Miniprotein binders against q96jn8r1131to1294. Designs and how they scored, part 5

Target 1, 164 residues: q96jn8r1131to1294; the task's number for its first letter is 1131
Amino acid sequence: TLEFLENHGKNILLSNGNRTATRVASYNQGIVVINQPLVPQLLVQVRIDFLNRQWTSSLVLGVITCAPERLNFPASACALKRAAWLLRGRGVFHNGLKICEKFGPNLDTCPEGTILGLRLDSSGGLHLHVNGVDQGVAVPDVPQPCHALVDLYGQCEQVTIVNP
Key: E = the ipSAE of ESMFold2; O = the ipSAE of OpenDDE; V2 = 0.75 times the mean of E and O plus 0.25 times the DockQ between their complexes.

## First folded at step 29 (miniprotein)

Design t29 (at its last look DockQ between E and O 0.92; V2 from the best seeds 0.74)
Fold by ESMFold2, look of step 29:
Structure t29 (fold): chain B 164 residues (1-164), chain A 95 residues (1-95)
Amino acid sequence: as target 1 above (164 residues)
Amino acid sequence: SPEELEEIKKRLEELKEKIEKLRERLKELGGSPEELKELLKEIEKLLQELQRIELELFELYEAGDPEVEKLFKEAYELMEELEKILEELEKLKKS
């Protein structure tokens, strides 16, 4: 079963069999990682459960290509300077540098109830799904193994892993 | 960019001063529930300003820019200081 790893940001409380992550303080330190690497045909989905509009910006999605169990996470995923490919707002970032200005929907405007998905295609391309609709390849040829990452940043205070 | 970095440095210096005043108020705190609520609101306001600075620094960041990296470190230290103050206040609120 897909679950969030026990190694996570310090402001995260895991619940619901480690399928729900809640940021319980501040605006950051909310990084969580899915416990299994992405493989072709595996769709990892999370639902946005709760947004707090007093903060700015929202969740970050992506993958890390190093082992997550021993990683010391920074306060924000956008500060990851190696082994990271991230979707923030409409941008795509590699190791903290923007590599695509506009991809998919603006994550900062996704309402509560939005279901966001990540999967690899057969060539290692990373796809974003939004409410069941494939948005295309965000990142070509991601190194494997990689793990899906969610940063409950800013407005986003709770997400839950949902089955496809 | 140089103007933006200088403005961010000024805003961080102002935050440092506000945090010091907040620590002084915490030392003199009389345990009033109303005063605790006011301090918690002030901490939230300061954290929101730090978040805005962090987002501006992410937009200004170029690989290995030592000035931006220095400002990230300063902002992170202030965030940690505010979190420690918040933890202290939450303990007092329960008592």
Scores: ipSAE 0.588, ipTM 0.790, lowest interface PAE 1.3, mean pLDDT 89
Fold by OpenDDE base, look of step 29:
Structure t29 (fold): chain B 164 residues (1-164), chain A 95 residues (1-95)
Amino acid sequence: as target 1 above (164 residues)
Amino acid sequence: SPEELEEIKKRLEELKEKIEKLRERLKELGGSPEELKELLKEIEKLLQELQRIELELFELYEAGDPEVEKLFKEAYELMEELEKILEELEKLKKS
């Protein structure tokens, strides 16, 4: 089953069989990684459960290609400078650098209840799903194995892994 | 741009000064619920400003830019200081 790893940001509290991640303090230190690596045709989805509008921005979604169990997480996924492909706002980032200005909906404005998904296609393309709708290929060729990463940042205070 | 970085630098310095003043106030804190509430609000505002700075830095980031990295470090240190103060105040609030 899909769960968040025990290795996570210091402000994260896991619950619901490690399927729910809650950031219990501040606006950062909220990185979580899903235990199973992404494989083709596996759709991994998380639901935004709670937003706190006192903060700015929202969750970051993406993948990492390094070993997640040993990773010392920075305060924000934006500080990952290697082995990271991230979606933030409407941008796509690789190792902290923006490689696409406008992709899909703005993650910063997704309301509570939004279900965000990641899926690798047979060619290694990383797809973003929003409420079940394939938004297209965010990253054309992602190294494998890779793990889905969620940064509960800013407004996003809780997410839950949900089944397709 | 250089101007943007300088502005951020100034904002960080202002935050640093505010944090120092906050620490001074903490030393003289009577511990009343009203005082605690006020300080908590101020800390939250400072954290919010700090986050805005960080977000701006993220947008300005270029691989290997030492100036941006320096500012990131400074911002993070201030964040840690604020969070420590916040933790102390939260403990006092619960006591």
Scores: ipSAE 0.780, ipTM 0.902, lowest interface PAE 0.6, mean pLDDT 92
ESMFold2 (binder alone), look of step 29: mean pLDDT 80; pTM 0.768

## First folded at step 30 (miniprotein)

Design t30 (at its last look DockQ between E and O 0.84; V2 from the best seeds 0.00; counts 0 for: pae E 1.6 > 1.5)
Fold by OpenDDE base, look of step 30:
Structure t30 (fold): chain B 164 residues (1-164), chain A 95 residues (1-95)
Amino acid sequence: as target 1 above (164 residues)
Amino acid sequence: SPEELEEIKKRLEELKEKIEKLRERLKELGGSPEELKELLKEIEKLLQELQRIELELYELYEAGDPEVEKLWKEAYELMEELEKILEELEKLKKS
């Protein structure tokens, strides 16, 4: 039932029942949002399918608390200045500002095949999962409802939603 | 730092000039496959350079500097211009 919404970045092509997102041009305009809001204990996971080494940086992963259906996506998730908690590299960001310097593995260096997951705990903490391993709480108190967001940025050209 | 911002400003201006020259070349485009391929590669290089600038600005923005935001908007506009040119070239390639 998990799939990407039809409202997505301009360079995204959805396939595989909207479970696969492919950025087909440039290095940006690749934001996608998962249809179902995160609820406690729901693990949402995406697999990095393809990387293009001609670009710099990689995917951004996080959540938004605004209505995703009406969101006018910027070219990059880093331009989201409201209602956004994002993981980029090893940093955690809130509305564009870094709130944590080092958290989990460096997303910019995750190879193809890496499975990244997001999960809310019962206290509202947002957890990052990497290849099934809980990396801990990235954001201690996330407003609900919120939706998982993936920005296919830079090197990351394709991701697929996978089941736990 | 102010020096970093000034350097970025300079790089953005250089990009702007390169984009303008690219537009002029588009007007004189003969349409050969080799010419199209060359232009596409040049656009990609410009996009790569712009991305580097973008990422640097993003890092500087961590401090919430409004000057960074101004430069970010400028960079974004240049990105949009390049994307439009790219779209035009891709259409020509498919025709």
Scores: ipSAE 0.769, ipTM 0.894, lowest interface PAE 0.7, mean pLDDT 92
Fold by ESMFold2, look of step 30:
Structure t30 (fold): chain B 164 residues (1-164), chain A 95 residues (1-95)
Amino acid sequence: as target 1 above (164 residues)
Amino acid sequence: SPEELEEIKKRLEELKEKIEKLRERLKELGGSPEELKELLKEIEKLLQELQRIELELYELYEAGDPEVEKLWKEAYELMEELEKILEELEKLKKS
């Protein structure tokens, strides 16, 4: 089944059979990774469970193309300078550099209850889903294997893996 | 821009001074629940300012910009220092 890996940011506590991640301190150190690589038929979905409005900005979604089980995560996903493609706000980032100013909805405005999904298409394109609606290709040709990543950043303090 | 980087440098220096003052207050902490609560709130406000600086640096970052890289490292070190202070306060609250 889909679970968050036990290798995660230091401010994360896993619960609900490792399907729920909670950031219990500060605004960062909240990176979690899904335990299986993305394959074209797999839709990885998380629900935003809790937002703390004292912080600025919200979760980051994306993929990493290096093996995640032993990776030393930085404090924030945006500091990943290798093997990473990330969605933050409306921007798309590759290895810490913004490559697209606007893609999909602004993740910083997604309320509690929003279900966010990631999948690869048959060409290796990375798609974002929002509440079941495909937002199109964010990244056209992601190397495989890759793993879905969520950074419980800023306002986002809890997410849960949900089935499509 | 160079003006934005200079302003960020000043904000980081101000944070360093505030963190030094927090360390001195910890040495003199009497253990009052009210004092602990006020220190925790101050630490969270400083973390919020650091977060804003980090977001500004992300917007300014371009590959091969060593000054932005240095400021990121400085901000990260201050974040770690504040987290250590927060952990120390959490231990005092339990004891």
Scores: ipSAE 0.535, ipTM 0.764, lowest interface PAE 1.6, mean pLDDT 88
ESMFold2 (binder alone), look of step 30: mean pLDDT 80; pTM 0.772

